# VH-VL binders against a6qqv9r220to316, part 28

Target 1, 97 residues: a6qqv9r220to316
Amino acid sequence: DCRICAFLLRKKRFGQWAKQLTVIKEDQLLCYKSSKDRQPHLRLALDVCSVIYVPKDSRHKRHELRFAQGATEVLVLALQSREQAEEWLKVIREVSK
Key: E = the ipSAE of ESMFold2; O = the ipSAE of OpenDDE; V2 = 0.75 times the mean of E and O plus 0.25 times the DockQ between their complexes.

## First folded at step 18 (VH-VL; framework fv_roledumab)

Design t1 (at its last read DockQ between E and O 0.96; V2 from the best seeds 0.92)
Fold by ESMFold2, last read:
Structure t1 (fold): chain C 97 residues (1-97), chain A 118 residues (1-118), chain B 107 residues (1-107)
Amino acid sequence: as target 1 above (97 residues)
Amino acid sequence: QVQLVESGGGVVQPGRSLRLSCTASGFTFSNYHMHWVRQAPAKGLEWVATISYDGSEKQYADSVKGRFTFSRDNSQDTLYLQLNSLRPEDTAVYYCARDDYWGYFDYWGQGTMVTVSS
Amino acid sequence: AIRMTQSPSSFSASTGDRVTITCRASQGISSYVAWYQQKSGKAPKFLIYAAKELQSGVPSRFSGSGSGTDFTLTINSLQSEDFATYYCQQYWSYPLTFGQGTRVEIT
């Protein structure tokens, strides 16, 4: 039972991206290389992260959610729209409380 | 500014081979997934093949799997599609198309025509 | 494979008309739909991603809507350059698939 899921882009090195099934289950964010994988490619505990939404505009190509642990950025996700980004941000904030 | 130019189409007999190429300009080629999409005369669009930005992952439509081979040369900003064991149903205009990781095609070439006829 | 079915296959319209083209997926695909315009003898032109997000440079008379299985492309106040064939395309899963096309013809 997951709270929300979608295919999102996960930022890689050198400004490249991977499309991954991304789910929030309980207090964890999980990324899978495909919907067929049982083990996640990445697992992130949301209670130890802060998240910032950076909207797409003339300076930014993508709607992004940027996750940090302290001063260290640990994950960047791209979403297709402001609506999707705001929906995901709401769920992340509910889980992190 | 973004340009994709296909070449290598022609008329061949069934069972023969062709090699298509697509040259890219106006963008950072190695940051994009690339595809071939074909369209038979007076028909709709059919996705044929995908190659990841670095060439490490490839996908093929079932109708061409085992016969077509997709590759890319990121040093020359060029795509190649090797068409082997061609069949009359492979007759189509072949387009190369750019994919910004999501799976939709934001830029297309003009296409190159492949005709397979005895 | 996910089948994309467009309706209607073709229809006639006049400049100034509001036209609506529909696309139905054989399973839920969230909003993972793109739309393309193709004029005879030309390559397809990208219009919309994520069901309703307009690509830069696409006229605002074009709009998209839908989620799940049912999607629409709407052209408000059809212009002479809009007579073309329109395709939907799902990008939820491989194989990537297109609708069969909808031809918008001049009355």
Scores: ipSAE 0.878, ipTM 0.946, lowest interface PAE 0.5, mean pLDDT 94
Fold by OpenDDE, fold request of step 22:
Structure t1 (fold): chain C 97 residues (1-97), chain A 118 residues (1-118), chain B 107 residues (1-107)
Amino acid sequence: as target 1 above (97 residues)
Amino acid sequence: QVQLVESGGGVVQPGRSLRLSCTASGFTFSNYHMHWVRQAPAKGLEWVATISYDGSEKQYADSVKGRFTFSRDNSQDTLYLQLNSLRPEDTAVYYCARDDYWGYFDYWGQGTMVTVSS
Amino acid sequence: AIRMTQSPSSFSASTGDRVTITCRASQGISSYVAWYQQKSGKAPKFLIYAAKELQSGVPSRFSGSGSGTDFTLTINSLQSEDFATYYCQQYWSYPLTFGQGTRVEIT
């Protein structure tokens, strides 16, 4: 079982994104290329990450959650709405305590 | 502004081929997935095909799989849909549409009419 | 394929009316639903995404709601320019599918 699951966009290079099944299980964030994949393409330990929410506005095309380990940004996810971003942020904070 | 312009439609007999084009402008073409969506006369919308931003991935509706080929030339900001083995049920206005990675269509062309009749 | 069952197929309304169009998915698709408006002889226009997020430039009288399998498009106070055909669309999985459409006619 997962705490939360959804299709989110993962930021790639040059302004490109990839729609991926994203899952938080235990204290890890998992990204799957397809919902049919058995193994995640990406694993991220949330307990060692800081996460910030950057809302969509005149400067930002998407609602984003940005994950950093120390001073290094390691993942950027885009969500469909503010509500969804807040929901994910809440779960992330809970599992990373 | 974002603009998509389809061309290549016409009247053809069953079994014939046709190639549609869609020219994009007003955005970074190579950063978007693109689609074809068609609409038969007095009917609803039907998704036809998808091509990824770099053309590496393609998906087709079962109704056109094996007959239609989707391609793109990012250097020319142009989409192509090769329509082979055309059938009367392929008669429709064909729209090209832009996808901002989620799978919905935020911008559409004006469409080009394809008529298949004997 | 995920079926999007849209209702009603058509109906008549007057300016100022509150209009509601329904779309039911054959399976749970969270909020991955978009709505489009199509006027006669024109290409569809993008209205709503994520079931309830209004696309930039779309009047606030349009709203979307729903999650899971049942979705609605609402026009709070119908304007003369709103008489058109509306379509829902799921983007949960391929193949991408549309509802059958709802034609909103003037009384």
Scores: ipSAE 0.925, ipTM 0.966, lowest interface PAE 0.5, mean pLDDT 96
ESMFold2, look of step 18: ipSAE 0.853; ipTM 0.936
ESMFold2 (binder alone), look of step 18: mean pLDDT 94; pTM 0.961
OpenDDE, look of step 18: ipSAE 0.887; ipTM 0.957
ESMFold2, look of step 20: ipSAE 0.860; ipTM 0.943
ESMFold2 (binder alone), look of step 20: mean pLDDT 95; pTM 0.961
OpenDDE, look of step 20: ipSAE 0.885; ipTM 0.956
ESMFold2, look of step 21: ipSAE 0.839; ipTM 0.938
ESMFold2 (binder alone), look of step 21: mean pLDDT 94; pTM 0.961
OpenDDE, look of step 21: ipSAE 0.890; ipTM 0.957
ESMFold2, fold request of step 22: ipSAE 0.874, 0.867, 0.865; ipTM 0.944, 0.943, 0.942
ESMFold2 (binder alone), fold request of step 22: mean pLDDT 94, 94, 94; pTM 0.961, 0.960, 0.961
OpenDDE, fold request of step 22: ipSAE 0.924, 0.924; ipTM 0.965, 0.966
ESMFold2, last read: ipSAE 0.877, 0.865; ipTM 0.946, 0.942
ESMFold2 (binder alone), last read: mean pLDDT 94, 95, 94; pTM 0.960, 0.962, 0.961
OpenDDE, last read: ipSAE 0.923, 0.924, 0.924; ipTM 0.965, 0.966, 0.966

Design t2 (at its last look DockQ between E and O 0.91; V2 from the best seeds 0.89)
Fold by OpenDDE, look of step 18:
Structure t2 (fold): chain C 97 residues (1-97), chain A 118 residues (1-118), chain B 107 residues (1-107)
Amino acid sequence: as target 1 above (97 residues)
Amino acid sequence: QVQLVESGGGVVQPGRSLRLSCTASGFTFSNYHMHWVRQAPAKGLEWVAYISYDGDEKQYADSVKGRFTFSRDNSQDTLYLQLNSLRPEDTAVYYCARDDYWGYFDYWGQGTMVTVSS
Amino acid sequence: AIRMTQSPSSFSASTGDRVTITCRASQGISSYVAWYQQKSGKAPKFLIYAAKELQSGVPSRFSGSGSGTDFTLTINSLQSEDFATYYCQQYWSYPLTFGQGTRVEIT
């Protein structure tokens, strides 16, 4: 039922990250603390979010997707590869249109 | 540079206890999850325990549950593994390893040898 | 627990050879596989993550592939410093598990 799902890292405070099951269902992005959780602890309506891909480089240690609502950054996810990031970005763009 | 240094290994009899330490440097220790991984002589690698960056979450391999206790002191950049009720099959080099948040180990210590024998 | 079945256990090869090590997971684990190199008397060294992503500083002759249940580590042209034992590891779920290891020996 989901368009795409994977374990991704969610950016936390002070440079920390949390590995979380991340799912795109319909037009929403859902984050689960555990794969056994019935309810996501985070929901984002993708149609009201702007998303940018920030590739891994000398300044960025991870491939990132950054989500913003207006001028406010609301979520940063890290992915394991460029390929994975592009795959997620493609899906996000498809469901947010 | 990232450095992990284990200590506390030695020779003990079955049923005895031992406390291992791992001192970290070269990175913000309190930001990283840490693991212990062990390796019996001439054998493969076995995951032992995990502790979250803040110590709030811990997981253990079934082989050590109820006997081993994992802790950390972020103010001292140190990990601890309390080994209780030791068995001969616990004989191994014990490595502390840093978790890059995904569950793989990007940095390892040199290991400390624990020998359990009568 | 997810079992990682690694093969072969050991084999001999020569410098310049193309070598392949396989790891099979007991269930689908997407690409959440890491590879390590361990030389005798030393701690393991992190080589590959996400099945195919090379850790910084690892020579390009190393490569990883696979997704789902079957994974492969390849050394395109074996160098003298590559004779060691290699391990796969899954980080799909706890408990974390390793393959049995593959010892690459010199012919």
Scores: ipSAE 0.902, ipTM 0.960, lowest interface PAE 0.5, mean pLDDT 96
Fold by ESMFold2, look of step 18:
Structure t2 (fold): chain C 97 residues (1-97), chain A 118 residues (1-118), chain B 107 residues (1-107)
Amino acid sequence: as target 1 above (97 residues)
Amino acid sequence: QVQLVESGGGVVQPGRSLRLSCTASGFTFSNYHMHWVRQAPAKGLEWVAYISYDGDEKQYADSVKGRFTFSRDNSQDTLYLQLNSLRPEDTAVYYCARDDYWGYFDYWGQGTMVTVSS
Amino acid sequence: AIRMTQSPSSFSASTGDRVTITCRASQGISSYVAWYQQKSGKAPKFLIYAAKELQSGVPSRFSGSGSGTDFTLTINSLQSEDFATYYCQQYWSYPLTFGQGTRVEIT
């Protein structure tokens, strides 16, 4: 059972992205290469990271959630809209305590 | 200015082959997924094939699987669609289309016509 | 494969009319719907992504709505350049699929 799930873009090196099934289950964020995979490609414990929302505007091509552990950025996700980004932020902040 | 230009269409008999090309300009080609979409005369749009930005992943519509092969050359900003064992129902305008990773098509070429008949 | 069913298949309208085109998916696809306009003899033109997000340069008289299985494209105050065929497209899963099209004609 997931708290929220959607296909989001996960930032890769060199300006590329991967569309991945992204879920929040318990206090973890999981990315799967496909809905058929039983093993996540990425697992991130949300209670040890901070997240910021960078909205799409004239300077930014995409709505992004950027995750950091301390000073290190560990994950960037792209979302389709501000509404979707705010929905995901709400869930992330609830499970991070 | 983003441009996509298809070529290689023509009139051929059933069972023959054609190779379509699409040349891209005005964007960083290797950062985009690409697709072929076709439209039979007076009919709707049909998705045909997908290739990932790096060429490592491909998907085909069931109607063309095993007969069509999609490839890309990122050094030449060019797509290729090999059409083998052509059938009359493959008659269509073939468009190449750009995908910014989500699966929708923000730019389209003007298309190249493939006619398969007697 | 996810089927996309548009209604109506065609209809006639006059300039100034509010035009509504609907699209139904055979399963839930969240808001993973795009809309395209195609004029006779031309390539499709991208209008809307994420069910309701307008592409840059698309006139504000166009709007989209819906989530789940039912989606709507609305043209508020139809203009002469809006007579065309409109397609919805799902991008939730492969194979990617289009609706059959809705032809908007002059009365």
Scores: ipSAE 0.864, ipTM 0.942, lowest interface PAE 0.5, mean pLDDT 93
ESMFold2 (binder alone), look of step 18: mean pLDDT 95; pTM 0.963
ESMFold2, look of step 20: ipSAE 0.851; ipTM 0.938
ESMFold2 (binder alone), look of step 20: mean pLDDT 95; pTM 0.961
OpenDDE, look of step 20: ipSAE 0.900; ipTM 0.959
ESMFold2, look of step 21: ipSAE 0.863; ipTM 0.943
ESMFold2 (binder alone), look of step 21: mean pLDDT 95; pTM 0.962
OpenDDE, look of step 21: ipSAE 0.896; ipTM 0.958

Design t3 (at its last look DockQ between E and O 0.93; V2 from the best seeds 0.89)
Fold by ESMFold2, look of step 18:
Structure t3 (fold): chain C 97 residues (1-97), chain A 118 residues (1-118), chain B 107 residues (1-107)
Amino acid sequence: as target 1 above (97 residues)
Amino acid sequence: QVQLVESGGGVVQPGRSLRLSCTASGFTFSNYHMHWVRQAPAKGLEWVATISYDGDEKYYADSVKGRFTFSRDNSQDTLYLQLNSLRPEDTAVYYCARDDYWGYFDYWGQGTMVTVSS
Amino acid sequence: AIRMTQSPSSFSASTGDRVTITCRASQGISSYVAWYQQKSGKAPKFLIYAAKELQSGVPSRFSGSGSGTDFTLTINSLQSEDFATYYCQQYWSYPLTFGQGTRVEIT
């Protein structure tokens, strides 16, 4: 029943990342450490977030979606390609309408 | 530039142990998952083990589970693979490989040869 | 475990040929496939991730495609340095698994 799911990288402190099953259900984004976990490590209501896409280029190592609530960055996800990033953005924008 | 250098291979008898090392340079070691991948003579590649960037998560191929242990020392930028109860089918070149979190191997060492024979 | 089956196991080709190597996963793995080149006596070299994304420094004659279970590596115009063995690898789930390899030999 999810709108979209994939293994994405969730940014941790000190420049580390965690590969997590990331899903969008209804108006929430959920990150799970494993597909076997019942409770997510992160749940984020998409209607209260702003999201920007920072593409990979000569200055940026990764395709990133950066989520903020107000002035506070609350989540950074890395994606494997621009195509994947744009697919996820489309779903996020549809949910946030 | 990124370098990975394996060492500790050799010729040993079945049932004996070896300890492989991999030294890393040219990158922030503690920001990467690391792997061992092996290749028997004239055969394909076989993933052996993974260790997370902080050493907290470890995964092993069924063929080595219970016999091999993987560890890392982030203060010395070094990986260790303890190979216990070695069998002839463990004979292979052992590569250490770097993983930028996704599960694929963007840099490889040149390998160290382990030969298990009577 | 997800089995990766490559075909063909080997073939002969000439410089300038278009070469296609296939890899099939035993279950859907989205685009979580990498490709490697290995020359005799050397470590593997990383070529492609995410089924079709070329690693920096890989010549543009290499391309990858596929999603789900069926994947291909294509070398558009084979060069003398491309005679090697090629491996696909899935990274959808542990255990990480490789295909059996495809040897590209000189005619």
Scores: ipSAE 0.857, ipTM 0.937, lowest interface PAE 0.5, mean pLDDT 93
Fold by OpenDDE, look of step 18:
Structure t3 (fold): chain C 97 residues (1-97), chain A 118 residues (1-118), chain B 107 residues (1-107)
Amino acid sequence: as target 1 above (97 residues)
Amino acid sequence: QVQLVESGGGVVQPGRSLRLSCTASGFTFSNYHMHWVRQAPAKGLEWVATISYDGDEKYYADSVKGRFTFSRDNSQDTLYLQLNSLRPEDTAVYYCARDDYWGYFDYWGQGTMVTVSS
Amino acid sequence: AIRMTQSPSSFSASTGDRVTITCRASQGISSYVAWYQQKSGKAPKFLIYAAKELQSGVPSRFSGSGSGTDFTLTINSLQSEDFATYYCQQYWSYPLTFGQGTRVEIT
């Protein structure tokens, strides 16, 4: 069972985004290209990641959660709302403790 | 400002073909998914087709699969919808619309009318 | 396909009224619902996304609510320019689908 799941946008290489099923299970963040996929195409260990919330504003088009391992950004997710971002951030912080 | 301008509509007989175009301006066209949505006279909105920003992914409504072909030319900021084997029930205003990656339509053109009748 | 059942099909209201339009999804779609306004002879206008997020430039008298299967568009204090047809739309999965529309007419 998962802690939280939703379709979120994953930032791609050239600034585009991909809508993907995103799941937090245990201490892992999983991204699926399709809800029908059995295997995630991305698996991220949250306990070794730092996560920051970047809110939508005049400079940022989307609410974002940015994941880093050390000094390297490894994942950027976009959420539909501040509320959704806060929900995800809460869960991330809980499982990464 | 974001602008979408459809063209190519007209009156055709059943079984004929028509090619619609949508010219985009006011934003980086190649960064956005695009859609066609149609509306029959005095009826509601019906999603027709979606194409990814790079054209690699295309989705069609069952009602048009095998007959309609969606394409884009990012160098010309233009969408195309090839309408083949047209039927009377394809009669509608056809809108092009921009997608902000989620699957909703944040900007719409004014539409172009397609009439299929004997 | 996910069906979006919108109600009512039409109704009359007066300026100043509180107006409520509902949309029911045939399955759970979380908050992946958008709302549009369409005036006669015009293209639809994007109003709300994520069920309750107001698009920039849309008057605050418009609001959305709901999650799962039941969604609501509310116009608090209807204005003369608000008489139009409204549509809900799900973007949970393809095919993308709209509600049948609700025509808000002047009394």
Scores: ipSAE 0.897, ipTM 0.959, lowest interface PAE 0.5, mean pLDDT 96
ESMFold2 (binder alone), look of step 18: mean pLDDT 94; pTM 0.959

Design t4 (at its last look DockQ between E and O 0.94; V2 from the best seeds 0.89)
Fold by OpenDDE, look of step 18:
Structure t4 (fold): chain C 97 residues (1-97), chain A 118 residues (1-118), chain B 107 residues (1-107)
Amino acid sequence: as target 1 above (97 residues)
Amino acid sequence: QVQLVESGGGVVQPGRSLRLSCTASGFTFSNYHMHWVRQAPAKGLEWVATISYDGDETQYADSVKGRFTFSRDNSQDTLYLQLNSLRPEDTAVYYCARDDYWGYFDYWGQGTMVTVSS
Amino acid sequence: AIRMTQSPSSFSASTGDRVTITCRASQGISSYVAWYQQKSGKAPKFLIYAAKELQSGVPSRFSGSGSGTDFTLTINSLQSEDFATYYCQQYWSYPLTFGQGTRVEIT
């Protein structure tokens, strides 16, 4: 009963990324290190987050969704395409209402 | 510009060992996962092994598990593939390739030829 | 392992032709497919990722499509420099696997 799921990149330190199964279920975003994991590595309540889309360009190497709680950035996900980013953004906005 | 240069290939008899190297330049080496991909003469491409950016995790094709060891030295921007217990079917051009974190290969070296024959 | 069945194995074409290469995955892999071009005696060149995203610097005559199990590489108007072998590759899961390749030859 997930709204959307895909392998996405989660931003790590020093410009590194981790490929993770990412799921939106109800009003939560879940990240799994492996598809075999029963528990998510990260759980984020979307209703308390603001999300912005940063497109790939000359300054950004990949399409990103950046999640913030207040003034604090708490998560950065990278997508493979603009279309994918828009799909995720749409779902995020729907569940965050 | 991104450059990958393989070396260490040669002709060896079955059961022998060989050590391949790949020297990287033009990017922050320690930030990227890396791969070895091989290609037998007049055949297609075969993934061999993957190593994480920090060297802590490795993945191997079943065909080479237990025989090949993938390592890296991030202080020297160099990859190593230790080829042990070589078999004729290991004969191939061996490419090192960079991973953009997704599992595809965005940059490739020119390859180094490994020939295993009696 | 996920098997990538590529077709055809080879075919002849002329400059200006529209050519299509197909790759079928043994299971659903969403859009996690890349395409490569390899010229004789050279290393493969990265062309497409996410099934349809063109890598920077690749001519616009190249395009990719598909999702799930069936994927296609298309060259709208074949150029002389496009005669080569092409490979699909899935990165849905390990082990990473390639199609058998498609050799595009000159008529």
Scores: ipSAE 0.891, ipTM 0.958, lowest interface PAE 0.5, mean pLDDT 96
Fold by ESMFold2, look of step 18:
Structure t4 (fold): chain C 97 residues (1-97), chain A 118 residues (1-118), chain B 107 residues (1-107)
Amino acid sequence: as target 1 above (97 residues)
Amino acid sequence: QVQLVESGGGVVQPGRSLRLSCTASGFTFSNYHMHWVRQAPAKGLEWVATISYDGDETQYADSVKGRFTFSRDNSQDTLYLQLNSLRPEDTAVYYCARDDYWGYFDYWGQGTMVTVSS
Amino acid sequence: AIRMTQSPSSFSASTGDRVTITCRASQGISSYVAWYQQKSGKAPKFLIYAAKELQSGVPSRFSGSGSGTDFTLTINSLQSEDFATYYCQQYWSYPLTFGQGTRVEIT
């Protein structure tokens, strides 16, 4: 029943990351600490967020999707490739209209 | 410039203990998950253990659970693997390996040999 | 645990050949596959992540493909320095597991 799922990296404080099962279900993005957890560690309503893609290049270590509510950044996800990032952007934009 | 150097291997009898070390340089050690991967003579690669960047979480292969203990000292950029109750099937080259959070190993040490025989 | 099965276990090829090595996962793992090269007596060298993404410094003759359960490593034009054993590795879930290896012997 998920629109898309993958293990992505969620940015933590102090420049560290956590690999989390990340799922888009209906209009929400959910992060789980492990595939064994039933309760999400993070829940984000996509209809109130904007998202930008910052690609990996010579100055940027990672492909990132950065989510904001207004001017406030609320979530940063790292993805493994441009193709994965574009796939996730497509789904996010479809559910956000 | 990333370097990982294992040490502490040797020849021991079954039931004995050994402590492996891995020293890291050329990167911010406390920002990376670290692993031990072993390879028995003329055999394939086997993941042994993982430790998170901060040392708070560990995972072990079933074959070593309860016998091996993985720890890290981020102030000394050093990993430790305590090998207890060693068995002949633990005979292998032991590599430490760096993980940039995803679960694959982008840098490896040269390995240290552990031989368990009577 | 997710089993990774490589084929073939070994084969011989000559310089210039196109070589393919396959890796099959016992369940779906999306594209969470890495590939490594190991020369005799040395540590493994990281080649590919995310099934098809080449690590910096890896020659472009190497490529990876696949998603789900079936993955390939291709060497488009085999060079003499490519004699080695190749391993796939899944990183979808713990325990992390490797294929049993494929030995490429240069004629």
Scores: ipSAE 0.867, ipTM 0.944, lowest interface PAE 0.5, mean pLDDT 93
ESMFold2 (binder alone), look of step 18: mean pLDDT 95; pTM 0.962

